# Designs tried in a protein design chat: VHH binders against Type II restriction enzyme MthTI (mthTIR). Part 32

Target 1, 281 residues: Type II restriction enzyme MthTI (mthTIR), of Methanothermobacter thermautotrophicus (Methanobacterium thermoformicicum) (p29565)
Amino acid sequence: MSNLLQAIMNIKSIQERNLGSYKGVQDSKNRMNQMGVTLEVFLKDAFCNTFDIENKDLVYSEYFSYLGNQNNPPDMILKGGDAVEVKKITGIKTSIQLNSSYPKSKLFVSDSRITEACKNCEDWEVKDIIYAIGTIPNRVLKLMFFVYGDCYAASPSIYQRIVEEVKGGLHSTGLEFSETNELGRINRVDPLGITDLRVRGMWIIKHPIKVFKNIIPPESIKNNNFNLIALMKAEKYKQFPKKDRKRIEAEDNIEVTDVKIKDPDNPAKLLDSVLVRYDEI
Short names: E, the ipSAE of ESMFold2; O, the ipSAE of OpenDDE; V2, 0.75 times the mean of E and O plus 0.25 times the DockQ between their complexes.

## First folded at step 16 (VHH)

Design g3 (from g1 with T100V V101I; framework vhh_brivekimig_d4; at its last look DockQ between E and O 0.25; V2 from the best seeds 0.00; counts 0 for: pae E 18.1 > 2)
Fold by ESMFold2, look of step 16:
Structure g3 (fold): chain B 281 residues (1-281), chain A 119 residues (1-119)
Amino acid sequence: as target 1 above (281 residues)
Amino acid sequence: EVQLVESGGGVVQPGGSLRLSCAASGFTFKSYEMSWVRQAPGKGPEWVSRISKSGGYTLYADSVKGRFTISRDNSKNTLYLQMNSLRPEDTALYYCARWVIEYKTFDSSSQGTLVTVSS
């Protein structure tokens, strides 16, 4: 069984062994879809410690209960563990596009966007979700940011209220409206009645580097060759096996720090959280 | 000037043991994590083992785990690698390196010490 703490330590190990970089992620010539798969492979290898080995698929099948091969969330689920959603971006200051799906604080088995294979991969109702955000401006992975959804996204009711208000506004116009997973579809908007308008949500969330700059000063990452950052609630950190917590806390070059972050549901509240950093200067 | 001088290599039969040493000078040895790296003939460098500044944490490549032991003596500025149960695939040029995070690489200017495992 794997978890995020093990993945962090495996990433540190491979960075040392490959003299400062993992070559598979450096390929800047991959097209957007190929590039997402490349970062996805890096992360699978990180969780399974399968860098530079053959027969990765056999090991993957023993560590993951679900592997996505489409744009349906999530990209992977660790057996008995967390879900992971992978995002590749080219700029540190770039906002992250989530398209028609608002950000998720947790993954629920009832989510309309997950596959039947995902629903049936384990016996589960709710999982913690990790947003694994890799910044690859050129040929190298410069920033690997792991942030749990409940540190980053508000609860579903906040987003659902906005969706209902928008839908209510569209219905109140008296225009012909049809029910979809989208915000709305307004039919026959032209005199001939041959044009429909699809109203879709284009959800965008700020990069966690911008969101959490008060605990991650930009100067502490700006000129580094590689940064790995993980952010989770303190109660989540305590749920990891004690062996893994002891190992990562004993690393000379990994910093594990208690921090406070604003509650995504109410910025007046602070959440006790753990920040894990591995920086290559 | 940073200097790393490896010694203790030689020819040994399969199943044998060998102890490598790395004498360090020109820098504050106790302030750096240290590694052993090997390069087999015709192959690229392969990391073998790493040890923390204090010696309190060690890490090994899977291929050597349980057979090799890294250690250091900060009072003597010396890094060690005890190699037991040697196999033909352990044949390589072994060199020590300090990890310098700012450079994203191992310092590779040392000459190394040759280990040959043959019957």
Scores: ipSAE 0.000, ipTM 0.135, lowest interface PAE 18.1, mean pLDDT 79
Fold by OpenDDE, look of step 16:
Structure g3 (fold): chain B 281 residues (1-281), chain A 119 residues (1-119)
Amino acid sequence: as target 1 above (281 residues)
Amino acid sequence: EVQLVESGGGVVQPGGSLRLSCAASGFTFKSYEMSWVRQAPGKGPEWVSRISKSGGYTLYADSVKGRFTISRDNSKNTLYLQMNSLRPEDTALYYCARWVIEYKTFDSSSQGTLVTVSS
């Protein structure tokens, strides 16, 4: 079974940071999404330690219970382990677009946005979710940030309340809405009845580097070097296999630090967390 | 200047064994996780094995699992690769490598050591 600590060690141990020339990724017709796709493959290889191994698909099938698509979260699920949502960004100062899905503290099998294949990929009810955020300017991976959802996102009820409020506002317009999982849908809005209007939310969340600026000094992020940062609750860290924790902690160029972060549901409360940091020299 | 010098290569029959060595200098050896990579004729570089800085943790490519053993002696700044049950497909130029930000590939400035497995 793979986990985030293993993935971090695997990423640290490879020499490749240029995703523009990453092997195993077929040229997509959509160049704009090419780096996102490449990042996803890169991360799969990180979890499986398959950066330079042939027949990756077979290995993927051993380590992942679910591999998703671009339209439905998550992007991947580790067998018996965490879900991973991959986000590509070009700059640290840029916010992360989550499209029609609000940030997730955890992944629930009851989530309406996940596929049936995901629901049935293994026996699960709830999974921790990792936001894997790669900053890739000019096709080079500069920052890999792993943050668990429960460190980053509030409870679903917080966001769902907003959704309901917005829907209520839309419905107060007097327009005839159809049933939808989106914010709204009005069909046949023109005399010919050939045009539909879909109202979709675009959720945007600040980059973790900005959110956690108190524990990650901005000046410590060097633009010329590769940085890897992982943030998780202390309880989560303790759940990792002892051998993996020992391996990470034994690396001199990896820092494992106890930190306190604000509870996403209540900033008056602090959460005991663990920050893993690798700055490539 | 970082120097990596491989040795121990040679010609062996299938099923034979070799032990490779890599002498490292010009950097703090104990501070780096080290790897073996190989390049077969007409093929690109292939990762073979990794070892943590302390030597307590090791990783292997599937193709060599159970046959190869990576080790290191930090007091001697030396990396080792014990290769058992060698196969013709193991024929390659073997390099030791460390991660350096300037590396885009397993391009080591080292000459490597040639391993030839043939009947």
Scores: ipSAE 0.014, ipTM 0.236, lowest interface PAE 8.7, mean pLDDT 89
ESMFold2 (binder alone), look of step 16: mean pLDDT 81; pTM 0.817

Design g4 (from r5 with S54K Q104K; framework vhh_brivekimig_d4; at its last look DockQ between E and O 0.54; V2 from the best seeds 0.00; counts 0 for: pae E 11.3 > 2)
Fold by ESMFold2, look of step 16:
Structure g4 (fold): chain B 281 residues (1-281), chain A 119 residues (1-119)
Amino acid sequence: as target 1 above (281 residues)
Amino acid sequence: EVQLVESGGGVVQPGGSLRLSCAASGFTFKSYEMSWVRQAPGKGPEWVSRISGKGGYTLYADSVKGRFTISRDNSKNTLYLQMNSLRPEDTALYYCARWTYEYKTFDSSSQGTLVTVSS
């Protein structure tokens, strides 16, 4: 069984052995036919401690109950554990594109974007989800940020209310509509009636470094060779095995800090949380 | 219950030095970033310095950079502030606090230690 604390320790180990992160990133050139993603392999290796072994697929099948093949969430599910959604970005000043999927505080088996294989990979109803965000400015992984969805995204009802308000606004226009799974489809908008408009959500979210700058000051990560940061609620941290918590807390070069963050559902409220940092200078 | 007890304040000449201590109990000291905050007579609180849980980084207000040094000894649950080249404007009641979100949060048991810089 693997978990985020084990992954952090495995990343630290590979970084210390001077093997570094994966140096090249190969993005998919075609959204419908994805071509390898180096960050995704790096993360699978982090959870499985398979950076240096040859028969990775056998170990992956031992640790993961689900591995994704497309842009359907999530990218992976640990057996009996968390879901992971991987995002690659080139800088901390750019927002993270989520496209038609609003950010998730939790992953529910009833989510419309979940494949049948994902729904059936285990006996589950709800899972914690980790947004694993790799910042790769020049094909070098400089920042690995793990943030749990319930620290970062609001509850689904908040986003669903916005979706319904937008759909309602579109229908009130008196324009010709057809059935769609998107926000709307408005037909025959031109005098010849040969032009249709599809209305789709383009959800974006701020980089967690910008969201959490109060507890992660920019000057504390400036000019480091590599930074790993993980953020979770205190209650989640306490759910990890005691052995894993004590192991990571004992590391001199890993900071495990009790912090407070704003509740994504109500910024007037603060949540007890744990911040984990591994900084390679 | 969280307890923070400051000491080491006193009266000192301009250009002098003092070392403040903050003894911590009632919480896991190394799991918190710690800060020093000061409050001059007739003014609101001013953040002075911050140090990470294991000392991996330190931060300073512009008004004290180069003159003050924050440190901690996690084996003794003690936070320190070395203050050099003291100026009359450093006169204030100095508090230590846990940094969890913002510097304006004080622990209820903190009373501070008075630093007076005068001839």
Scores: ipSAE 0.261, ipTM 0.713, lowest interface PAE 5.2, mean pLDDT 83
Fold by OpenDDE, look of step 18:
Structure g4 (fold): chain B 281 residues (1-281), chain A 119 residues (1-119)
Amino acid sequence: as target 1 above (281 residues)
Amino acid sequence: EVQLVESGGGVVQPGGSLRLSCAASGFTFKSYEMSWVRQAPGKGPEWVSRISGKGGYTLYADSVKGRFTISRDNSKNTLYLQMNSLRPEDTALYYCARWTYEYKTFDSSSQGTLVTVSS
């Protein structure tokens, strides 16, 4: 079974940071999404330690219970482990687009946005979710930021309330709305009845580097070097296998530091957390 | 119980040097980022410097950059601040903390050490 600590160690062990020439990724006609796809593959390889291995698909099938698509979260689920949502950005100052899905503190099997395949991929009700945010300017991975949802996102109720409020507003218009998982849908809006309107939310969340500036000073991120940062609750860190914890803590170039972060639900409260940081020299 | 005890403060002339120490106990020292914070008379607290758990990276406030050096000895559970080229404006009570100044987290045992720069 793989986990984030193993993935971090695997990423550290390789020196490849140029995703533009990453092996095993076929050139897609959609160049705009190419780096995102490549990042996803890179991360799969990180979790499976398959950077230099042939027959990756077989190995993926052993480590992942679910591999998603671009339209539905999550992007991958580790067998018996965490869900992972992959996000590609070009700069650290750039906000992260979450599309129609609000930020998730955890992944629930009851989430209407996940696929049936995901729901049935294994026996699960709730999973921790990792946002894997790669900053890739000019096809080079400069910053890999792993943050668990419960460090990053508020409880679902916070976002859901907003969704419901917006929906209510839409419905107050007197327009005929159809049932939808989106904010709204109006069918046959034109005289020919051939046009439908889908109202979708676009959720945007600040880059974790900005959110956690108090524990990760921006000036500490050197643009010329690769940085890997992982943030999780202290309790989560303690749940990792002792072997993996010892391994990562023994690495001279990896910092494992206890930190306090603001509770996403209540900034007046602080959460005991662990910051893992690897800076390439 | 978490305890942080600062020492090394004193009176120095402008241009002089001091080395502050912070003795830590009651927690796994190497697992925590440490910071120095200072409070001048009549002013609010000011963040001075921070260092990672293993000492892999250090940061400084602009006001002390190039003059102060933060370091740590994890084998001794001790944090240090080498202060060179001291100025009158460096006069303050200096505290060590496990977390960044922004969270205003000080251990209750921290009394600080007074640094006075005066001609």
Scores: ipSAE 0.056, ipTM 0.519, lowest interface PAE 3.8, mean pLDDT 89
ESMFold2 (binder alone), look of step 16: mean pLDDT 81; pTM 0.816
OpenDDE, look of step 16: ipSAE 0.021; ipTM 0.462
ESMFold2, look of step 18: ipSAE 0.000; ipTM 0.458
ESMFold2 (binder alone), look of step 18: mean pLDDT 81; pTM 0.813

Design g5 (framework vhh_brivekimig_d4; at its last look DockQ between E and O 0.05; V2 from the best seeds 0.00; counts 0 for: pae E 24.9 > 2, placed apart)
Fold by ESMFold2, look of step 16:
Structure g5 (fold): chain B 281 residues (1-281), chain A 120 residues (1-120)
Amino acid sequence: as target 1 above (281 residues)
Amino acid sequence: EVQLVESGGGVVQPGGSLRLSCAASGFTFKSYEMSWVRQAPGKGPEWVSRISKSGGYTLYADSVKGRFTISRDNSKNTLYLQMNSLRPEDTALYYCARWTYEYKTFDQWSSQGTLVTVSS
């Protein structure tokens, strides 16, 4: 079975192997640049340790219970493990577009946006979700940030209340409504009755490097060749197999530290959390 | 497997009423928004109504608004359509279906439906 700690260690291993080559090592240190693959493929290979393996699909089927598409969350689900949602952005200052879906603290089987195949991939009701956010300026992966949804997004009820209030307000206006899968569609808003208005949620969320700068100072990542950062609740970290925890804690260039973060539901409350870092200077 | 079984159709005079039911099984009913769709002879499918997971919000096609009422009982896994002031143009085979926000489509139609005939 794979998990995030294994993926982190596999990413470190491929980065170190690439640095040890006497040919081509000076051009780029990032695995994506060396392979020319998408971030999604890079992450699948990280979880499966398949960076240089032929016939990856057989190994993928061994480790993943679900592999997704561009239109539906999540991008992947590890067998007996977490869901992963992949986001690619061009810079640290760039906000992340979530479009019509507010951010999720957990993935629920009841979520209307996931496919039937995803609902049926295992016997499950709720899964932890990892937002795997790759910052790729000029086609070079500079920052790989893994953050669990329950460290980053508020509970669904907070967002759902806003959605319901907006839908209710639109419906109560007496305007001509039609059925839609968005917040609303208001028909015939102009005197000729030839213009319809679509009302969509255009959710955006700040990059986690900006959200968590109090525990990740900007100077600690500035000018590094590559940074990998993972953030999770302490209770989640302790759920990983003891062997994996001992292994990652023993890695020379991986820092595993206890930190406190604000609860996304109540900023007066602090959550005990674990920050994992691999910095390549 | 997913099953949706409609019932309650029949023949009524214009201005009459019918109540349709849809018994759901094989999936977590309370986790889905549900819809009624109808198909008149020789025509394509036409959306009629939709209801949220909790039943807190309902939407209707303009042609039925004010005459039809959608409801659900999540404890019985059952969807309902109360049809009042029926007109001849309401004559159709009525289906229940699941709604999904990820597509502007309806999925999991009943294979049988229930026939409503409004005639003199």
Scores: ipSAE 0.000, ipTM 0.078, lowest interface PAE 24.9, mean pLDDT 80
Fold by OpenDDE, look of step 16:
Order: C-alpha cells, then structure tokens, then sequence
Structure g5 (fold): chain B 281 residues (1-281), chain A 120 residues (1-120)
C-alpha cells in the first residue's frame, strides 16, 4: 500500500522536474491541459515508484482502486488509502479553480459528483483527500504542494449552506427548475424548446501557500529550486506506517515540523498539524 | 437520478404483519446506509430503523424494537422492513431514506412513501 510519505520519498529520489518531456504521456489534442495530464501521471508514478518502469498500467492497478476522469473528482484513489485531487497552476500567486465543486475536507461516497465506478471501486464511506497542487511554470515543476482537505477546506455543511442559499435565490425568480446537482437547470427556455440553461458555480480557493503564510514564509520558497511541501493533521501523520515516518524523518534534507494551523471550520481554534518540507539544493 | 420507491403498504388489523420494500435506483445502493422513516398524520417524521451498508448492523427506534426487522438485498438494490405485531400507533406513511456520511443526514427520500394503516 502506498501513501503520501512514500510518494514524497519517491519524488525526492528522482531528479526529473521537466514535465514537458515526461515519458509515458500521450500527446493530448488540448495542449492547454497537457501539463495537467502530465502532472497526474507524474503523481501516479510518485505513488507507485514507477518513474522509470515500463508497463505502468499493471502497477497502477495494484496501487490504485480508482483512476478518475477529467469531469469527475477525484483524480485517483489509493487502494485502501487516500483520494487525490490534482491541480495544476502556473504561478504561486494564482488561485485554484475547483470548477463546479466546492473544496472538500474529505471525500464521501455520498458525493453526488463522483462516479458510480468511484463509489464501487472498493468498500469505503469516507476517505481523506489530498489536494496535490503542482506549480508548473514553463513546463517545469517548481512546487509540489500536498495539503489534506481537512486542513484546507471547511466542512461540507459550510459550503452546502451557500449552495442552498443561492438555489433559493434562483428559485425565487419564478422560473421552472429541474432537479440537478448544479445550482440550477432550466430546460427548454426558448419557444422551440431546444435550449437548456445550466447554472453552475465556479469555486475558487486560494493557493495553500497564501493560506498558510504564517507557517510557510513566502521568502522561504525559492523560485530557482524545486520545493515540496506537505501539510496534514498530526493525527493523520501518526496514522502512517511507522516505517514510512521513520524513513522520512531520517532524511537530512527533509524537515518534519509540528505546526499549528487554523481550523477551517473555526479560525478561533487551532489544529495540531505536521508540515513536511523538502527543498532541493 | 436517484429513485426510491416503496411498496407493500396496506390495511391490516392490530397484531397483523406487513412487509415493506423499497426499490432503489440511480445510485450505488450498497454504498449507503439506508433507513425507514415514517410520518403519521399530524405528526412529524419519525425515524424507524437503520441498516448498515452490508446489512450486518441494524438499529431500531424503541417504539418498534422486537417487532420490526430491517434488511436489505444489495444484489437487488432493495431495502425491506418486516413489520410484525402491528399496532394502531404504527399507522403512517413509510419512507425509505438514504443516509449520508457527508452530511450525517438523509439526503434522499422517497417522494411517495407507502401507507400502512393499522385498524380494527
């Protein structure tokens, strides 16, 4: 079974950071999404330690219970482990688009946005979710930021309340809405009955580097070197296999630090968390 | 689209038995805990029984303990409620509902329910 600590160690073990020339990625017709796809593959390889092996698909099948599609979260689920949502950005100052879904503290099997294949991929009800945010300017991975959802996103109820309020507003218009997982859907809005209106939310969340500026000084991020940062609750870190914890803690160029972060549900409360940092020299 | 359709309701005498069924579609049935909820005339909804995803764990309201049995067949996407020793107080519309861990509530209900009437 793979986990984030193993992935971090695997990433550290390789020197390749140029995703533009990454092996095993098929050229996508959409060049704009190419780096995102490549990042996803890179991360799969990180979790499976398959950077330099052939027949990756076979190995993927051993480590992942689910590999997603472009339209539905998550991007991947580790067998018996965490879900991963991959986000590609070009700059550290850039906010992250989450499309029609609000940020997730955890992944739930009841989520209406996940596929049936995902729901049935293994026996699960709730999974921790990792936002894997790669900053890739000019096709080079400069910053890999792993943040667990429960450090980053508020509880679903917080966002759902907003959704309900917005829906309520829409419904107050007197228009006839159909049931939808989106904010609203109005079918056959024109006299010919050939046009539908889908009201979709676009959720945008600040980059973790901005959110956690108190524990990650901006000046500590060196633009010229590859940086890897992982943030998780202390409880989560303790759940990792002892072997993996000892391994990562033994690395001289990796810092594992206890930190306090604001509770996403209540900023007045602090959460015990663990910050992992790897800065390439 | 998620659909929950109840059946099996009817009129029975006190002490009688009924078996309710709920056919589920539009979602992975085995991935969710399911419950029966009932609503008597003039009263609010009352939780009756809950069953785990695998069916290995069941819970009952005190009012129905020892009389009702909840079960499920995941291969048929069907939830059941065996009701024995029915009482007039059991008269209600019975709904099957899907429970979600995400919201710790029932996110999906049947729209119609099935009517159970216990009368002499």
Amino acid sequence: as target 1 above (281 residues)
Amino acid sequence: EVQLVESGGGVVQPGGSLRLSCAASGFTFKSYEMSWVRQAPGKGPEWVSRISKSGGYTLYADSVKGRFTISRDNSKNTLYLQMNSLRPEDTALYYCARWTYEYKTFDQWSSQGTLVTVSS
Scores: ipSAE 0.009, ipTM 0.222, lowest interface PAE 10.8, mean pLDDT 90
ESMFold2 (binder alone), look of step 16: mean pLDDT 81; pTM 0.817

Design g6 (framework vhh_7mjh_2; at its last look DockQ between E and O 0.53; V2 from the best seeds 0.00; counts 0 for: pae E 21.8 > 2)
Fold by ESMFold2, look of step 16:
Structure g6 (fold): chain B 281 residues (1-281), chain A 118 residues (1-118)
Amino acid sequence: as target 1 above (281 residues)
Amino acid sequence: EVQLVESGGGLVQPGGSLRLSCAASGFTFKSYEMSWVRQAPGKGLEWIGRISKGGYTSYNPSLKSLVTISRDNSKNTLYLQMNSLRAEDTATYYCARWTIEYKTFDSWGQGTTVTVSS
């Protein structure tokens, strides 16, 4: 059974092992850069502690109930645990593209965007989802931010209201429409009637480092070789096994802090949350 | 189109048993929680119970001894077994699809009528 706390501790362990391989303070590298792996592979290894194992697929099958494709969320589901969606971006000023799906506070089996294989990977109806956002300037992983969807995304009804308003506006124009999973498809827009216009959402969301700057000052990360940050509700943190919580709280150079964040559904309300940091100078 | 069609209703004597069926089409039945709901003449809707995609059930406590909900995902069919029926169980019985994302019943059948009388 793996979880985010185990993944964080495994990342710290491999990062420290790599630092111990280099003599002198001028030499530093992180695991992703040294191994030439994708962010997704790095994260799978983090959850499974398989950074140095050659035949990883058997171990992956032991820990994951679902491994996804590039076109559908999520990228992975831990057996009996959370869903994970991986995003790779080049900098903190870059907004994160979610394309045709608004951000999800939780993953529901009824979501139209997930595959049949994902729906059937376990007996489940709702899962917590981790947005695992790797910031990779100049092909070097500098910031690994894990944020749970219920800390970052609003409830689906808030986004769906906007979708309904946009669809209603398009239909009120009197143009020829067809049924669609998109925001709209306007048919036969030219005099010959041979051109259709496809209207799709391009959903974007601010980088969590920008969203949560009040609890993560930018100066605390700018000059570090690597930063790992995880943000979750306090109730989620308490759901992790006590042994994992005790271990991570005892790790040198990992800071576990109680914080308050604004409720994504109502910024007048505050959520009790836990911020986990591992900073590598 | 999403379609739910109840069947198996009819006249039954007090103390009798009846099994209702709900044939589902137009959606991936096995991926949805399903519920049974009833409405006695002149009364409001009364939730009977639910069954998850994996077969886990929860029931209205007042009806728990009366009913058993089951599903057959290979036949896209939801079932309601009712035993020891009483006159107060006379109602129109509906199957309904639950969406946990919106916390609502988004699709309903037309209902099948059960009459319990001597």
Scores: ipSAE 0.000, ipTM 0.153, lowest interface PAE 21.8, mean pLDDT 81
Fold by OpenDDE, look of step 16:
Structure g6 (fold): chain B 281 residues (1-281), chain A 118 residues (1-118)
Amino acid sequence: as target 1 above (281 residues)
Amino acid sequence: EVQLVESGGGLVQPGGSLRLSCAASGFTFKSYEMSWVRQAPGKGLEWIGRISKGGYTSYNPSLKSLVTISRDNSKNTLYLQMNSLRAEDTATYYCARWTIEYKTFDSWGQGTTVTVSS
């Protein structure tokens, strides 16, 4: 069974950072999304340690219970383990677009946005979710940031309340709305009755590097070096296999530190967390 | 659209048994915990019991001996077996979907009425 600590170690073990030349990625029809697809493959390989393996699909099937599509979260689920949402950005200062889905503290099987295949991929009710955020300027991976959702996103109820409020506003317009999982849907808006309007939210969340600037000094991020950062609750870290914890803690170039972060639900409270940092020299 | 439709209610004599059904549609039934709730005339909602997606049940202690909850995921149906019915069991019975995500019931049926009378 793979986990984030193993993935980090695997990433460290390789020197490949140029995703533009990454092997095993088929040319996507959409060049604009190619780096995102490549990042996803890169991460799969990280979790499976398949950077040098030709028949990757067989290995993927052993390590992942779910591999997602472009339209539904998550991007992948480790067997018996965490869900992963992959985000590609070009700059550290850039916010992350989450499209119609608000940020998730955890992944729930009851989430209406996940596919049937995801719901049935294994016996699960709730999973921790990792936001894997890759900063890839000029096709080179410069920063890989792993942050668990419960360190990053508030509880679903916080966002859902906003959704409900917005929906209420829309419904107050007097327009005829159809039932939808989106903010709103109006069918047959034109005289011919051939056009439907879907009202979708675009959720945008700040990059973790900005959110956690108190524990990650901005000046410590060097543009010329590859940086890997992982942030999780202390309790999550302790749940990793001892061998994996010992392995990562023994690495001279990796720092594992206890940190305090604000509770996403209540900034007045602090959460015991663990920061893993690898700065490639 | 999420739909829950209760059925099986009616008039029953004291000491009788009744099996209620809740037909679910518009969502992946097997992925959700389901509950039965009832409301007697002039009273508030009373939780009867729940069944997890895996089939684990828990009951209101006051009703545990009289009720059994089951589900058939292949039929998208939730069941409530009630035995030894009493007059005080007269109520409208609702099936409800519970979500871990929101930690609440997010969907309800229209209810089916059970009347226990001689």
Scores: ipSAE 0.082, ipTM 0.535, lowest interface PAE 3.2, mean pLDDT 91
ESMFold2 (binder alone), look of step 16: mean pLDDT 86; pTM 0.860

